# VH-VL binders against UPF0735 ACT domain-containing protein LBUL_1260, part 36

Target 1, 144 residues: UPF0735 ACT domain-containing protein LBUL_1260, of Lactobacillus delbrueckii subsp. bulgaricus (q049t6)
Amino acid sequence: MADYFYVHKKILPDYLEKVLEAREMLDSREAATVTEATERVGISRNTYYRYKDYVFRAKDPARGQQAVLSLLLADLPGALSAVLTCVTDHRASVLTISQAIPLASHASVLMSLDLAGLKGDINTLLADLKSLPFVKNLQLAGLE
Below, E stands for the ipSAE of ESMFold2; O stands for the ipSAE of OpenDDE; V2 stands for 0.75 times the mean of E and O plus 0.25 times the DockQ between their complexes.

## First folded at step 28 (VH-VL; framework fv_rolinsatamab)

Design v6 (from s4 with heavy chain S30D I52T S54I; at its last look DockQ between E and O 0.03; V2 from the best seeds 0.00; counts 0 for: pae E 9.7 > 2, placed apart)
Fold by OpenDDE, look of step 28:
Structure v6 (fold): chain C 144 residues (1-144), chain A 119 residues (1-119), chain B 107 residues (1-107)
Amino acid sequence: as target 1 above (144 residues)
Amino acid sequence: EVQLVQSGAEVKKPGSSVKVSCKASGGTFDTYAMHWVRQAPGQGLEWIGYITPIWGYANYNQKFKDRATLTVDKSTSTAYMELSSLRSEDTAVYYCARGRIGWYYFDYWGQGTLVTVSS
Amino acid sequence: DIQMTQSPSSVSASVGDRVTITCKASQGISSWVAWYQQKPGKSPKLLIYKASSLQSGVPSRFSDSGSGTDFTLTISSLQPEDFATYFCQQYDSYPLTFGGGTKVEIK
């Protein structure tokens, strides 16, 4: 039996969505600490830690709500953070991120995104990311 | 004390570009975001965008995304806003304003730069 | 975009009066509202940036309240130096937006 089911969020406590938002802030480095994130969204740290691993955005199979990006970044301070900030500014959520050891002054980054709340389209996000001077290469590795 | 000092007033023709500078002093530059806000005569405030010097990332109001360009010179702690394809409705006082990264209220403001666009 | 509807657009008051300014957000924005004071020919000045968090140097007669969609700035006892235009601003979501302003004038 499945451990999850779908319900309309209006019948759920609002802190669940807040937990999700806090997690996204942390993933994007918009918030540096759990304290900052939880204060931003208006929940307790305890609430965040209790639910952070159990809250997920719903997926609409009719929409491309997930994307995988492959980036090549210049190994500069703040480069990754800027990318993450750009992502969250577009209201995308970071699901996973991996950064390889820098090589030849560049770092490879693989990042999966939840686009459920994306403002605009993915092309706008990609364009903004590509406009960053420390983004040397960007590829959309997957979209579903 | 933190101070933001902007460049002087500009008079421009329609279709031209203007570049306003904002020099920060008395505090840190890199760890804050520099926002730009304009105010048309007798009107309210309109947010243009911001740039984070530490990351070199700029986020724009969609309204200005195609015409505004934000840049910084970290060596001089100076932020720049360039607005192209100027129109008469771009006539306004343009402000730079400092904000904490992630918490975008503005604790310090420049004195403003009047940009007048007239044919 | 989140619209901040500020009211009233202007208010005439006397020294010592209690002045209340309201901003209504088009959607819920928690408590992420800042208030600014602007005098003619001057740049805006930050008054309050988080619920009951006064900027340094701001007199205690200034206070704010509200959460969600309705926000209020209160001047408990208006002083001569308080005659100015006041703006609310949300920093919940992009683009950042301001209220239309409230001019506090001498009665």
Scores: ipSAE 0.020, ipTM 0.645, lowest interface PAE 5.4, mean pLDDT 89
Fold by ESMFold2, look of step 28:
Structure v6 (fold): chain C 144 residues (1-144), chain A 119 residues (1-119), chain B 107 residues (1-107)
Amino acid sequence: as target 1 above (144 residues)
Amino acid sequence: EVQLVQSGAEVKKPGSSVKVSCKASGGTFDTYAMHWVRQAPGQGLEWIGYITPIWGYANYNQKFKDRATLTVDKSTSTAYMELSSLRSEDTAVYYCARGRIGWYYFDYWGQGTLVTVSS
Amino acid sequence: DIQMTQSPSSVSASVGDRVTITCKASQGISSWVAWYQQKPGKSPKLLIYKASSLQSGVPSRFSDSGSGTDFTLTISSLQPEDFATYFCQQYDSYPLTFGGGTKVEIK
């Protein structure tokens, strides 16, 4: 989980979502074997084994995960307060905040979060954070 | 759902002050900013400022900074906007407002309080 | 302050018409714009936030587009309940500012 991106699935090969579907069939016992699961979703066993440990649904439960966010803030007293409130409303915890000296009235912030108690998924948190004014650039810099 | 109920209409003389109240119910009061926005008759909307009850932090439109005072009473879930040194151009409907999801766009609005400034 | 210049100031239209309202920001505001509807004697009602996110309960005939400085609100097929005044609002920087409004009137 050390080197992951969040990407829209439309730019990914279709077989990656089928790998996820096959894994879910095995986990739920809807399919008894890898051969059965992969045949039902239309991928090879080799494709399944190649990717099964590297692709995940963004809405999967995330116990014990940590995230690192990179933000550019334009209203440090108000924007930081709004970010912290939003994080708390999603039941995530701030572990560290690192701020650079403001440039042109903007401050660069690197923030690490504990997602153990996260309500919903990380994409919902990111969407709400992106909806805050004075948060000019938000990127998920790491997820582990 | 959050409900915002404002105090009644007021008629004021130039040079006086007005204090408008906004009582919140049906939701969390402390963690979201309460904004104040006014609308002169037949005109657009003008942002006055906000206050955050949990931190007591207020941020004002510079146009109003010397005349407006935003306060809260957490025990009654009530926000207040006081505007001093009233002029005839301060005649407007004054709204309290807050967002459900974001802090700076508003889907909960009070009913408005008409403040008329005339001699 | 970021000036939001809204046009037209009024539109005379019939039920079923497509109505387009524009807002132009005096500087780049990315996609930080919201749109409101206000009927006479009533408080504003949020229609769209976060660039094309409809507020819950808002009909799909309302849409917006734009990024940077130029933004539009479109009503694809005007209904009787849509005759109102519409405002844009930027929330890129303080002070929060609104467009001057566009009154949509029955022909």
Scores: ipSAE 0.006, ipTM 0.550, lowest interface PAE 9.7, mean pLDDT 82
ESMFold2 (binder alone), look of step 28: mean pLDDT 88; pTM 0.923

